# VH-VL binders against o27280, part 249

Target 1, 266 residues: o27280
Amino acid sequence: MDSMNVPEVLEIKRIVEESESVKTFIFSWDFRREVRPGQFVMVWDFRDEKPMSVSLIDPVRSEIGISIRRVGEFTDRVHGLSEGDLLGIRGPYGRGFELMGRDILLVGGGIGMAPLAALADEATARGMRVDALVAARTADELLFLDRLEAAGVNISTCTDDGSCGFKGFAHERLLTLEENHDMAAVCGPEPMMFQVMRILDERDVPAQLSLERYMKCAVGICGQCCLDDTGFRVCAEGPVFWSQELSRVREFGRYRRDPAGRRVPW
Below, E stands for the ipSAE of ESMFold2; O stands for the ipSAE of OpenDDE; V2 stands for 0.75 times the mean of E and O plus 0.25 times the DockQ between their complexes.

## First folded at step 10 (VH-VL)

Design B17 (framework fv_libevitug; at its last look DockQ between E and O 0.06; V2 from the best seeds 0.00; counts 0 for: pae O 5.7 > 2, placed apart)
Fold by ESMFold2, look of step 10:
Structure B17 (fold): chain C 266 residues (1-266), chain A 123 residues (1-123), chain B 110 residues (1-110)
Amino acid sequence: as target 1 above (266 residues)
Amino acid sequence: QVQLQQSGPGLVKPSQTLSLTCAISGDSVSSDSAAWNWIRQSPSRGLEWLGRTYYTSKWYNEYAVSVKSRITINPDTSKNQFSLQLNSVTPEDTAVYYCAREYPRDYYGMDVWGQGTLVTVSS
Amino acid sequence: QSVLTQPPSASGTPGQRVTISCSGSSSNIGSYYVYWYQQLPGTAPKLLIYGNDQRPSGVPDRFSGSKSGTSASLAITGLQAEDEADYYCQSYDNSLSGYVFGGGTKLTVL
């Protein structure tokens, strides 16, 4: 326990509307403190506190961006805020993505593209070749395409309804893509990540996957983010795991847990 | 090209005030993105950060706890300089003093350093 | 009175790889970026690595940085005579509310 586990109240500097349902909230940030793609912050609206992806890491402008999809009561309230309004931020927490090699594949579904957009910016700045498979249910839900293109990322898209790019699921599109990557980073709906992980494991591509679980403390003390049979805590040992680590986890891709710890089917 | 030129006396008697100035060329002391640091180096303490000043809509200062009661760092926008004052010096303040730019501040480190000024504190 | 610990010296022969360690704590390296500076005799320090592992323009790719937990490392490959210098790590320390440096490592090229 230190002062870094208490929310700092920050002013919203800018709001970017990424889609009808997704906004990125931008804050000033002291970049003496390390922020890595794949880490998360806890966002406090003075009534409740939820983990959110870091999607923008901009040390030049001293800005951090947090992308939030409207999915319920908390996110509805946050989406109602304006520039100049206040939010509490604590973190960052967790293990971020590790870059290796020269060729990286990103596979993102929906809001899962948020941490991958930050990773893409870092990878391209380091001179890596970046391919991204961006998936959503519809074209209007594909996130960060313009930003990825501006960074020099090679984009493939898929939508469930075929309104943009390949019609089908991310893992189906992945089967048609080239296999020459040194690593992959995956974030999105857990059933999608499970299918993608199996393909990447068969291809012998080292993969890192970012999991979402219920969190309360965010520092590994309360045990609410634990994974079956391993004792891994998503907020401490993750949220980014190597595929080998997840191969030991029976719940991955099969079910999730509610705040009371009960198994709930995906 | 950004350059930092230091000036000030090399000998200061105990209990007096150490005063140094760092002149900036090729950049502005009021740059929104920079911070202006003082660091000293001695055999007994190695490199020791003393403090920084920077501008964002207003001036801010940060000082090392070890010297906070004795130190003042002042920007001078008219002369494009920043200064160090260290009060009540003792022989333990003998060191080579450096000024350094941090640009962009926080993440990118101290990218430009002055030439260094040896300040000896002795009676 | 450095809170970051470096070995006081290191050595290597031309063409070899050498590493210099920097050990800290959760109040500094564990949560804050690490920087490395090279100081040639009689000169001011020069920024060598920022942001744990990134090189400023003009720094050879023989220099690389890394960080794991509360420790950081500077690696120099293809060691050259011109690499003989003092090397300092630097971070921010939350408990001290300020920048902190390692004690320095004198690298000798044999």
Scores: ipSAE 0.728, ipTM 0.879, lowest interface PAE 1.0, mean pLDDT 89
Fold by OpenDDE, look of step 10:
Structure B17 (fold): chain C 266 residues (1-266), chain A 123 residues (1-123), chain B 110 residues (1-110)
Amino acid sequence: as target 1 above (266 residues)
Amino acid sequence: QVQLQQSGPGLVKPSQTLSLTCAISGDSVSSDSAAWNWIRQSPSRGLEWLGRTYYTSKWYNEYAVSVKSRITINPDTSKNQFSLQLNSVTPEDTAVYYCAREYPRDYYGMDVWGQGTLVTVSS
Amino acid sequence: QSVLTQPPSASGTPGQRVTISCSGSSSNIGSYYVYWYQQLPGTAPKLLIYGNDQRPSGVPDRFSGSKSGTSASLAITGLQAEDEADYYCQSYDNSLSGYVFGGGTKLTVL
């Protein structure tokens, strides 16, 4: 492991409470180290290390943001931190999103909106028209709505319980939308992404999807995040994949590997 | 439409404090999406960024190294304006001073400028 | 003396293409976005280019920006009399923790 893979100990500059379960931790960032939407960093709390998507890239304020959902022991500890506390950050890693065309569709579910929010900022800054379908289980789980609105994003919401926007799943809402885009970026629960990808393929909309898998090294060495049949490493060849690439991945939308390497169905 | 209106004295004696105000219309000084800057321009030093203030859950100030020890930028939410104070001025501080907005949600860079204020430091 | 280096002057005739260079370092242009401002006599600078090569609304497409390495360039095609102005490049400098400007280029339309 070379020096580039050593975590930088960074001070939490500020914390944004996005929802009851999601916080964004903001750090000062040296942009000599380029970071792209869709890339991830390894967050180290000096005990454990987990991959997290970058949700904010602000070259004006020289900041990045990492949005973290409280889901387990590691994230419980991180959510207990305060401004001024320290975290180890190494990266960024992986392939980020590519922007093309003029009109872009973002489809995000839950914490999957994190990398898409960053992409939205870049896209709007480039003068692109951005439509975002933001999905969550309930209204209070919808992320980054104010931020997206402020950026000029056209937002459509979808909730499982109908507490906000369309009642149903993201792919169901997508089916009701007739407009096509030059490209789409998708991130969220894999079953959602699978369904969304199918619809986009049928509409001949180029799509990029960000996958989540168990990662250990983040540098394509350990193979823990390898996708079956293809040998794609989510940390190296991904986490952002084109739909054409994922069409070759049999496990996509069907199962994943747990930390022990066992197949776990979605 | 966002507009910035500057005010303040155009003459300051050496060692005194330069004070300028920038009134904002069409936006809020405490907007989470905006940063409020002071820039000055002189023939000798060209355009020089002095600093900025912005609000994101709390107020942040960033100052240029060249004036950091002498500068204060203060927002006033009650009046929807922000001010510049530069202490211990010398003739080298003679310049046209501008306030400017950054609104990255539309464009990066400084997209709205005040009309400028010539400040002369002279005995 | 400016952190970013521009030629002090440029000139062209109506209809010509003119380019204005802006040279920096890895600590600024090499790492951060470049902006360009147009300043007409007696007026405040106006944002002309943002994000290296993007035009704000209202800026004609005959203005274009580019960046390569530690240098940036503003190109003006179809030069018009109204383009006579001072042009400034701007970026952020990591070592100075602040925005930096070029020395400006006075463009004369002959």
Scores: ipSAE 0.023, ipTM 0.538, lowest interface PAE 5.7, mean pLDDT 91
ESMFold2 (binder alone), look of step 10: mean pLDDT 93; pTM 0.951

Design B18 (framework fv_libevitug; at its last look DockQ between E and O 0.61; V2 from the best seeds 0.00; counts 0 for: pae E 2.03 > 2)
Fold by OpenDDE, look of step 10:
Structure B18 (fold): chain C 266 residues (1-266), chain A 123 residues (1-123), chain B 110 residues (1-110)
Amino acid sequence: as target 1 above (266 residues)
Amino acid sequence: QVQLQQSGPGLVKPSQTLSLTCAISGDSVSSDSAAWNWIRQSPSRGLEWLGRTYYTSKWYNEYAVSVKSRITINPDTSKNQFSLQLNSVTPEDTAVYYCAREYPRDYYGMDVWGQGTLVTVSS
Amino acid sequence: QSVLTQPPSASGTPGQRVTISCSGSSSNIGNYYVYWYQQLPGTAPKLLIYGNNQRPSGVPDRFSGSKSGTSASLAITGLQAEDEADYYCQSYDNSLSGYVFGGGTKLTVL
């Protein structure tokens, strides 16, 4: 395993407004270096550091994108940045998604669509058929629809308030779909992922799920992101896990650890 | 279709300069979506990357440490080609030399190669 | 002598599955993409696999690449006589600041 690296200071090349609360920050990337959908980077604004998923991988433009939702002080600062400003990028880290088969189902909720969008690009480039169930609270929070459509992804939308697509939750929409896929990739609120995983398991569809946990070192040393009962480190063995792996994780869909290490229910 | 055509002498005397040219067709040497490489192959050293040149707002060159002090790769936009110069050659520089393109769509794999040029260093 | 380590030779009969290994380190395969090239006698290398496991157009699906940790592998299923060639793995090494190749594997189809 690689040792902790020093953040590379990179210039924000472009900023894409994805929604009212989400921006994608684009950086130049040397694509001799591997970066996979599902991996994350540590974003450093010279004050604090947070893990963020890679949402764009474009070797043609030599760019990567990091999508960030505005949710707190750190992200407030980052959202205040402009093109040409600097950020520290450390990584990528973690286990990314694996692609298998020809038909893949993506199920994403909110900012969880970030890594899945990158996966969609790779899958479509490989000639796979990609179906995406994109979920959000409201229509204006649905992410990457135009991008996915342009890539040839078959999109189904789901919103809590019914403002776009199916009214309800992602797992409810999934129940209405009878078609099976060779593989599924899931990312979003953990309660959503938990329900989706159950359905996919019942259907014998292999599934990978990306977890979010508090991370500090990102290199599997500090143990802050360890999952109960298994000892899995989200930053090292994850953040992408197979459903079989998560079935062993008691806390999955039930609780998480806060920065103080306390159990916090979902 | 992109093609690379190599040219240059196949015999060079020790201490002299090895010079090869790679002519590009179907692409531009100044394309911001490609890198242009020189690689050599010998029984003793196998495949060995020597260096590359590419354009991104300006020209960049990267050279292998093993030949950095002796190598120069130059693009020629007017002729749409790039060249290799290797100074102070020794018999150890005897090899088949290839030019190759890196293509970003293939994650910068070397997807197009020249036909190769055997260069023998001998007195 | 090569930065990346390959077996010098491999063999198989038509229809068999053969694998060619490529061993590196954290300074190369561990963090950088792996490429595979096929070289027929008297010809230039041909890109066979890029991005660890992707095939260029025209490359049969019986060729597959995989990567785990600091090692990569090329698998050939349904071996054919035309597959007899030298195979090379390639990656980038940050410690050497350059591309590196394996020593090559001569594949013989018996």
Scores: ipSAE 0.806, ipTM 0.899, lowest interface PAE 0.6, mean pLDDT 94
Fold by ESMFold2, look of step 10:
Parts: structure tokens; sequence; C-alpha cells
Structure B18 (fold): chain C 266 residues (1-266), chain A 123 residues (1-123), chain B 110 residues (1-110)
């Protein structure tokens, strides 16, 4: 499965500590190969391989950045690495975000801000107006605020505990924000994305949402990343989907899958 | 601001070596953000990439498979130029030869071109 | 034989929209950025589009690029006499480990 595209072994050029639980690993990258915000790579630590979103796309410096949250054995091992250590990277894979219009809203929860940070860089470089709603459980888990500010993004924050910005969930903050966007891009915990999608649909704002599912091959042949109702493969037809595509999917926002592919409640 | 000026003979006999030089002004051949390319153009083949050289922590060369056994591209940092050497030429090598800067390397394509040099290989 | 396929010619009248196609494969356009060059008679090629759809400074906004699957297109709106030129697409080809160009399209403004 893993042999469909052989990972390229790359040296970690820099590590940015984004928070206590999130690090961005930066690699030199050959930008003749196309990379789009919302695409992902498979990161191989020589024992296991996991999908990770691209968070930095910098063709001028020939750099790509991958942001990884520490959540288990694989990510613990990767977080223990240093500059100069090696990781395998294959990809990029998947359908990225499409930019539309002149005004875009980003809604990101936790590590979900990673692909949205890359999208924000592209949108601002094109001269679009970018508003971002950045959500986390606590203030110290809000990601990429300085980077977004430097890019000229208009930032609104919310935290579950009220330690920064609006106290509450992202969808509750969204109800209090202006509604005049041409499109939205959403990435974060699936329950958050479901609630945000409902509000955006009611407002008739075209929305693209980035899903996470268990992946093995990343090229669409193993079937491990399929959505129940549509046969959409998150690694091939996604991870970015339009809200209209997801409105037909019963599982979205209702349950998740463990690494063995079993359905479990949120 | 950046300019590429080509020089070299326009006539070469079959089986001989084609040699061209591209002088750089407004940039450095050893810039770690650029790559220095040779491209040729003929009515029968159109535009054909031949190869490039670039510097990071060391010099790298990449050559088109079609000419890899016959081509050498050399930088010269003291003269701020890079050269093309194509061995064992035949009439099929008759073309207008261009040098071009690629900046930034691996992304932008060829953003500055030399004026072109018609090289004729007699039959 | 060009690795990337372009129509050998295209034509239009002033003010019209024309498109020039560039067809490749997964070893090039499908996974690698596309570039377009304009070549006016007697001159070197000039970069017109980079990164599939980006326009260098000084290129009129009536030129635009796009990509779908293994094909790319250059669109010219508001066609002008000065647009009469040859147009080449370019990409990288993984199988050849090198840059590849289309065969070129001669655009005639009637």
Amino acid sequence: as target 1 above (266 residues)
Amino acid sequence: QVQLQQSGPGLVKPSQTLSLTCAISGDSVSSDSAAWNWIRQSPSRGLEWLGRTYYTSKWYNEYAVSVKSRITINPDTSKNQFSLQLNSVTPEDTAVYYCAREYPRDYYGMDVWGQGTLVTVSS
Amino acid sequence: QSVLTQPPSASGTPGQRVTISCSGSSSNIGNYYVYWYQQLPGTAPKLLIYGNNQRPSGVPDRFSGSKSGTSASLAITGLQAEDEADYYCQSYDNSLSGYVFGGGTKLTVL
C-alpha cells in the first residue's frame, strides 16, 4: 500500500514550537511539484505513517511546513525529533481549497488552522480580504495568530474557557460576525465543522470543509477513507469538500472512526 | 535590471563541440535562489530544455536525457557567467540557443532570457 | 514530438476571447506547475503565466491561465493586434526528469 508512492526522506530544516502541543516541521521542497492549501502529505517516521496537513507553502524559500499535534505514540515520537533528523514524506495528496471571490472567511479549530494558515497566505497574496475565526479550548492553544496578523488577516478568536476572545464555541462566535463573505473555508473538530456548516448554509455562503479520516494508501485504492453514503474517498475526492457534498453524508458530524475503521460516537 | 548576454560562434562543423557563454549582470551565478538554464529552439523541435546549473551548498547540474551524454554546463563565478558545451554535434543540433534565469529556482519558470544565438551545424 | 500537445494555430478578431490548450499527462501537467511563454516575432520567449494561473508584473490581465486534470489553458480576452505571437506551455516531466515545452501555438489576429 505504502509502496504506491515511495516516501522521500527529508531532513528537518527547522522546528517551530507553535504551542505546548503543536510543532511545525519545515523541510526543503522541490516546488516544481504542485502543492495546494488543503492538500496533505503522509509523514513516515520509519515505523508508522500518518496524514498531516500542509501548513506552510513557501516557494520563494523552497520550504514546506507540516504542523503536527502531539496526540499519541506516533506524534510523540515525531515531537521528540530535532533539526537535522529525518522524516519520510510522500505526496502531496488530495483536493485542496479553491479560492472564490474577493472576501473569504476562515474558521479553524485547533490544529485545523494549519491548512487554513496556508490558504490565508495564498489569499492575501492574491489581494483578497481575509477574515479568520480562530478557535481553541484555551488561549495558549490558539494557533498562528502572529502569522495571520502579519499577513493582514482580520482575526476573531474564541476559546472554550474564555481565556481569550469570545467565550464559547466557534459556531456561537460565528453568529456574531459579519455575513458578507464570498466563501468560507472550515477545518477543525468535526462537531465544530458540522455546526459551522449549518450556519454558513443558512447564510448561503459557499463553504469548503476539510475532513479527517483514517488513511492507509492516500491514493484512493484501499477504501479506508470512504464516507458511508457517497463513496467519496477523503484522500482522493477530498479532504476538502463543498458543504453541498457533505450535506448528503449521514455520518458527517454524527460519529467518527477509530484506526481499525470501526464507528465510534463523538 | 538583470540581463543575460550570450556569446559564442554561430557556425560549428559536424562532430565538433558547440560552445556558448552567457554573461550575467544584475545577479550572481552563485545566487542560491536562482538556476541557470540553456534552452534551444528549432522549427522542427520548437523549444527544448537542455539543462541547468545552480548553487546551494554545492553546485548541481541537471541535463535533459536527450543530450545528457554530450552536454556540460559550467558556472564561472570569477567571470559571473555560465557556459554550454555540447559535444559531437550533428545538423540536428542546428537551433537558436538561449540562456535563461529561473528565479526563484524550481517555481517561477524562466523569467529572464538571453538574446539568443543561432548556431548552424553544417552538413 | 512535443511531450505537451498544443494546437499548431489559433485565430481571432480584435475584442474576441481565444483559448490555447496544452495537453499532457500525470507525469507532467497532472502533478506539476504549468507555465506559459509568449514569443513575439524575432525575440526571445517572455514569461506570461507561472504557477498555473499567476501573472508576472507587466502582463495585461486579459491573459489568464488555468489547469484541469492533465490539461492547461491560456485564455486571452479582449484580443488585440499586439497579441499576435507564438505561445508555449511548459511544465516539468517526472518520467524525463526535466522541463518540457509544448510544440507552440501561432496566434493570428485577423
Scores: ipSAE 0.580, ipTM 0.818, lowest interface PAE 2.0, mean pLDDT 89
ESMFold2 (binder alone), look of step 10: mean pLDDT 93; pTM 0.951

Design B19 (framework fv_libevitug; at its last look DockQ between E and O 0.75; V2 from the best seeds 0.76)
Fold by ESMFold2, look of step 10:
Structure B19 (fold): chain C 266 residues (1-266), chain A 123 residues (1-123), chain B 110 residues (1-110)
Amino acid sequence: as target 1 above (266 residues)
Amino acid sequence: QVQLQQSGPGLVKPSQTLSLTCAISGDSVSSDSAAWNWIRQSPSRGLEWLGRTYYTSKWENEYAVSVKSRITINPDTSKNQFSLQLNSVTPEDTAVYYCAREYPGDYYGMDVWGQGTLVTVSS
Amino acid sequence: QSVLTQPPSASGTPGQRVTISCSGSSSNIGSYYVYWYQQLPGTAPKLLIYGNDRRPSGVPDRFSGSKSGTSASLAITGLQAEDEADYYCQSYDNYLSGYVFGGGTKLTVL
C-alpha cells in the first residue's frame, strides 16, 4: 500500500514494435517485488493513468514489459514516446494466473495475448507443454507469434477475415483443436472469453480468465472495478478468475459498465 | 564454481570496529548480475541481514536500518573482494558473520555463502 | 522477535510429509518473493527455495514451497534422516527497506 500505491517514475529502456498498433515498453524492475503473469500495473503519463497487463517478466535481465494498443488519447500519447522518456508505474496489482498440471492451453484474442505471452514463458520454464490459440481480426494483428515459437509453444491461429490460419472466431477454432489439457488460460475480448469458457467447461478443463474493467485506485477501495451479482473487485480478487467463479456473474460476456456505472452492451 | 572465503579477527573489544573481508573466486565483485551481502547469526537475533553492495552504473549500498549508522560495506575490485566495517560494537554484536552472493539478479536468492566467521565482542 | 514468524520446532518420521510455516505481513510476504534456506549443523545456510516455489539445481523435488496471502509454507515429503536441520524463511520488507528472516524451525527426524 505504501510505495506500491505511488507511481515510481521509470525510464523507458526499450520499445518493441509488435504490430502497427501495439508496442511493448520495457523497464528495469526490482525483482525482489513479486510479479506474476496476469497481474497489471497502472501506467501514468503525468496526465492520466490506465491499467496495463504485464507481457514480459525477465528476472535475468531485471526487465518488465507492458504491451499497449493504440486506441485513444492516452495510448496515442504513450505511443508517441521514445526510449529514454519517462512513465510512472505503480503496482503490480491483482491476482495472476496459477499454473497446474503438465499441459496448458492459452487462448488469446488481440492484445489479450500480452499476459498470456508472459504466462507462456513461465510455463515453458517450468517444463510444461504449451499450446496457444492466437486470435485476431487480421493476420497483421496476430501478436507474439515469433516469441511463442522460439519458446517451443505449439501455435494455432485464427483470424476473422481468414488472412492467416482458421477463418472465424477463437471459440469456433477451439472446437476443432485437441481437447487433452490440464488447464487453460484465456484473455481477450469478453464475448470471446465467454464463448471459450463455455467450451472449456463442457470439456471439463479448468480455466482461468483475465477480465478488464475500469479502475481508479487499483487496490479495491473505490469500487470502480466491481462485478455485478458477486461484488468481486477485478483489481483485488481478479483480474484473473477461475471459470467457476465467473459462472455466477451475470454481466460477464453480456454487457459492460462505463466509468459512470451505466450499463453498455458489448 | 564460485567460492567466498572470509577473513578477519574473531575477537573485537567493545567500542572498536569489527572488520571482515570476503574474497571472491569464480566471479567478479563488479558483476552487474550479482549483489554482495553480509548477514550475521546469533542466539538472541537469529539470522539478521546487515547490508549489501552491488554495481550498476556506479557502486550502490543498502544497509539494514538497525545498523545503518554504524555499517560500511566496500567493494575492492583490484583484490576481487568486499568488506564489512561495523563501528562501535557491543557484546550484542557477537555473532557468526557470513558473506553471501545474490545471483543472477535479485530474484534468485543468496546462492553462495562464505564459511562464516565467529566474532566475539569482549574485553 | 523475528519479523517473519516460524514455529520453533517441527518433527516427523522417515517417509512422512512435514510442513513448516512462515507468517508475515503485507509489507513483506504479501508483496515480495519468499525464500527458504536449510542450515545443517555447523554449516552456513544453503538456498533451498527461491521465488516462492522454485528449486535450485541439486535440491530434491521432495522439497516444495508455497505462498498464500501473507503466509508461506515449506513442505518436505518422503522425510529422510538427512533432512534434520534448521530451516529459515526470508523475504524483503518494504517498511524496513531490507531483507528479513524468520526465526528458524528446528526439524527433528524421529
Scores: ipSAE 0.667, ipTM 0.848, lowest interface PAE 1.3, mean pLDDT 89
Fold by OpenDDE, look of step 10:
Parts: structure tokens; C-alpha cells; sequence
Structure B19 (fold): chain C 266 residues (1-266), chain A 123 residues (1-123), chain B 110 residues (1-110)
């Protein structure tokens, strides 16, 4: 069997507190092995396993980072860990972002900024101009601002309560920005992504969006992450999709499947 | 600028040990970011990776399966160099041997190569 | 006999676009980064592409790398006489636990 499907037990090298609810766990990585922004790994705490996006790719330090938001029992346990503790890491999996052109727009909401932060690093390293619209509910939930700034990213912030930057939602802020880009990458709450995609389509800006779905196997076998009408498996054909692909997905921005396979609205 | 300078005999008799040295300038053999490789090239076998040595709080080695039983790569921190020893050589080991550095900033691409050393195995 | 498969030769005229393919498997190209090396006659290989599609400093942008699935490709646009050389792809193979090279492609500029 391919070693990719076997969890590797890795030591947490460092923990970065990104916000009150988000921590980045840093691990050693053999960079002979490919890892792309937009790909995810399965994190195993020896009790449960959850998909998490790669948020840091640092070949110089031979490290990757996984940013995890505290939202439930699994993440509560993980957030209780310390440097030196162990986690199982399986992957990476899925289709990552593709970079094209010279100017890229990143639109991220909350923890959705995790894969986009990694993409920003790669894009800037390639000499691209990167604009990032970083959205969150409140100022203290805005992620990776210092990191993005250090990378040379042009940042625009948006908060629901107006505590930082534009008061409103990401798509509303985007409407106020007239500049077009060669491509866009989007990740965050699906309703946000849906609205952002519409705007980008109207502007003829090629866009890639990273979806979040319930995943079990991560290898395209179980079908738990299948998107209705298309047969797309988020873990295999995604999680990054082009806007044209998502236009074919009826459930996008409308509903998702819960662990029991039931439709639940956003 | 990082440079690699190879040295060693170009002729080895069958069953003897092939020995080459690669001197490093502009970098440290004990750099925790770099890996130091030996590769050989022949018309019959093309480019063939033989192994590498690197330091990560301790010295580690990786060897190609094809030569694992006969190969030793040793770092010398005092001289800032690393060596290749290949035991029990046969004419099949005749090749141009290269040392090369892997650079983490290049995703461990071999970005610096030695000048190459032709080693002929002949009686 | 090489783990990675390349065409033995390629040719083009000055100014032409040439593509060199590199075919592997899930145990190497499918999971690991691909590198390309240029080797001029009588010289050591030179890193041309790293990390699938990245160029080291000093490498002209007319050289580009790409990877899809278990295959990689090197593209040379605006072919020049100085591009006449042997080109090798390289990756890591988890089954062999070592680096693997293609058989090389001799590029002739006509």
C-alpha cells in the first residue's frame, strides 16, 4: 500500500496561537514529498480523525503547519495538546490550488484563510502580486494578518461588526473593489464563497474555491463527500474546484450533507 | 557561492574499494538544511543516485538499495567534506561519479554539483 | 531501464517550442516533486527546474516545467542553439526509497 495512506505519527514542533479559537500546529515534513496549498491532511489524535487544511508550507525549515479551529470535541482535545505531543498525520490529499497569471486575489473567511495563507506564500515566492481580502466576524478572529503582511501581501480586512476594516461581508467589500485580477482563490463559509463566486464570474475573473464537506476516507472510496448531481468527491476531485465546476453543483451555497448523509441547509 | 570539489583516484581494481572525497566551500557539511549526495553516470545505467548524508541533530544516511550493502558515505566536519566508499567494485561500477548538494530552498533539488570524477574499474 | 521514462531524443529548430516528457508512477512522480536537469557535453548536470515548475535563479523563463498525475513535462520555448544538451527528469520513489532519474533526452537544435 502507498505510504500516503498510512498515518505518520509526528511530533508537534511548535504551536502558534493565531487567535482565541485557532492554533497552528507545526510539524516536520520531508519536502521530497509534494504538498500543495489547498490540499488537506487527515489529523488523527488516536481517537478520531478529521480533515484539516495545510496552512504553512516552509521548505527552508522543512515544516508544514496545520491550522485548527476549536469547534468540537476533537478539536478541543487537539487544542489541549502541547509542543512535543504526538499526532497522526495522513496525507496530503485532494487537489490544491493552481496559480496562474501575475495578479491573484485571495478571499478568505475565518479559518478559510488557512489554505489561502499557504497559497499566498507560494504566490509571493513566485513573484506574483497578491491581494487578500481577509474576512471574519470580529477583528480578533482575523487570521494571519502579520504573516501575510510580512510576505508582501496587500491586505484588505472585513468584519461583520466593523471592528476592523470594512463593516460587512466579504462579497460586499469585494463589490467596492473595482480592480480585476488574473485569478482568484476563495475559501471560507460556503454562503460567502457562493456570493464571492457570483461577483467574480460577472467580472470574468477565473476563480478557484475550496469546499468543506464531511470526509471519512479522504481517498475517494467511501463517497461521503460526494457532491450532488456531479459525483464530484471533495476529497479526490477537490477540495479546490474551479468556479465552472461548482456552477454544476446544485448544492453549492445551498445545502450540505451531514455525517448521516442528510441534507442540511446552510 | 557554494562549490563542490571532488578528488580521488580514477582507476580502481576489481574487488577493491572505490574512494572519493567531496570538499565543500561556501556551506557546511553539518548544515541542518542541506543534504549531501553521491550520484554516478554511465552509458549503461544512466544517472543513478547512490546515497546521501545529512545532519539533523544527528548524522543520518540514506543509501540506494542497489549499492546499500557496499556503500558508505561519511561526513568530515573537521575538513568540511564528505566521502564515498564503495566496496568490492566490479567493472559495472565504472562511471562518472558526482557529488551534489540538496538545497531546501529548492525543495531539495540538487542545485550544486561537483565537477565529476571518472572512475574506471579495470584489472 | 530507468524508473522514469523519457524519449531518447528530441529536436527542434531555433525559435521553436519543444516538449520533453517524463513518465513515472504513483510511487514517484505521482507523490513526489519532479526536478529537471540540463547537462551540456562534458559537464555536470545543472538544476533547471525544481519543485515541478519552479526555476532557479539564472534559468530563463523560456524553460518551464509541469506535472499532472504521474507524468511531468519540460517545455522549452524559443529554442536556441545553446539549448542543445541532455535533459533528465528526477523524482523520489517511495518503493525504492531513493531518488530516481529518467533515461535522459538528447535535444538537438537543427
Amino acid sequence: as target 1 above (266 residues)
Amino acid sequence: QVQLQQSGPGLVKPSQTLSLTCAISGDSVSSDSAAWNWIRQSPSRGLEWLGRTYYTSKWENEYAVSVKSRITINPDTSKNQFSLQLNSVTPEDTAVYYCAREYPGDYYGMDVWGQGTLVTVSS
Amino acid sequence: QSVLTQPPSASGTPGQRVTISCSGSSSNIGSYYVYWYQQLPGTAPKLLIYGNDRRPSGVPDRFSGSKSGTSASLAITGLQAEDEADYYCQSYDNYLSGYVFGGGTKLTVL
Scores: ipSAE 0.867, ipTM 0.927, lowest interface PAE 0.6, mean pLDDT 95
ESMFold2 (binder alone), look of step 10: mean pLDDT 93; pTM 0.949

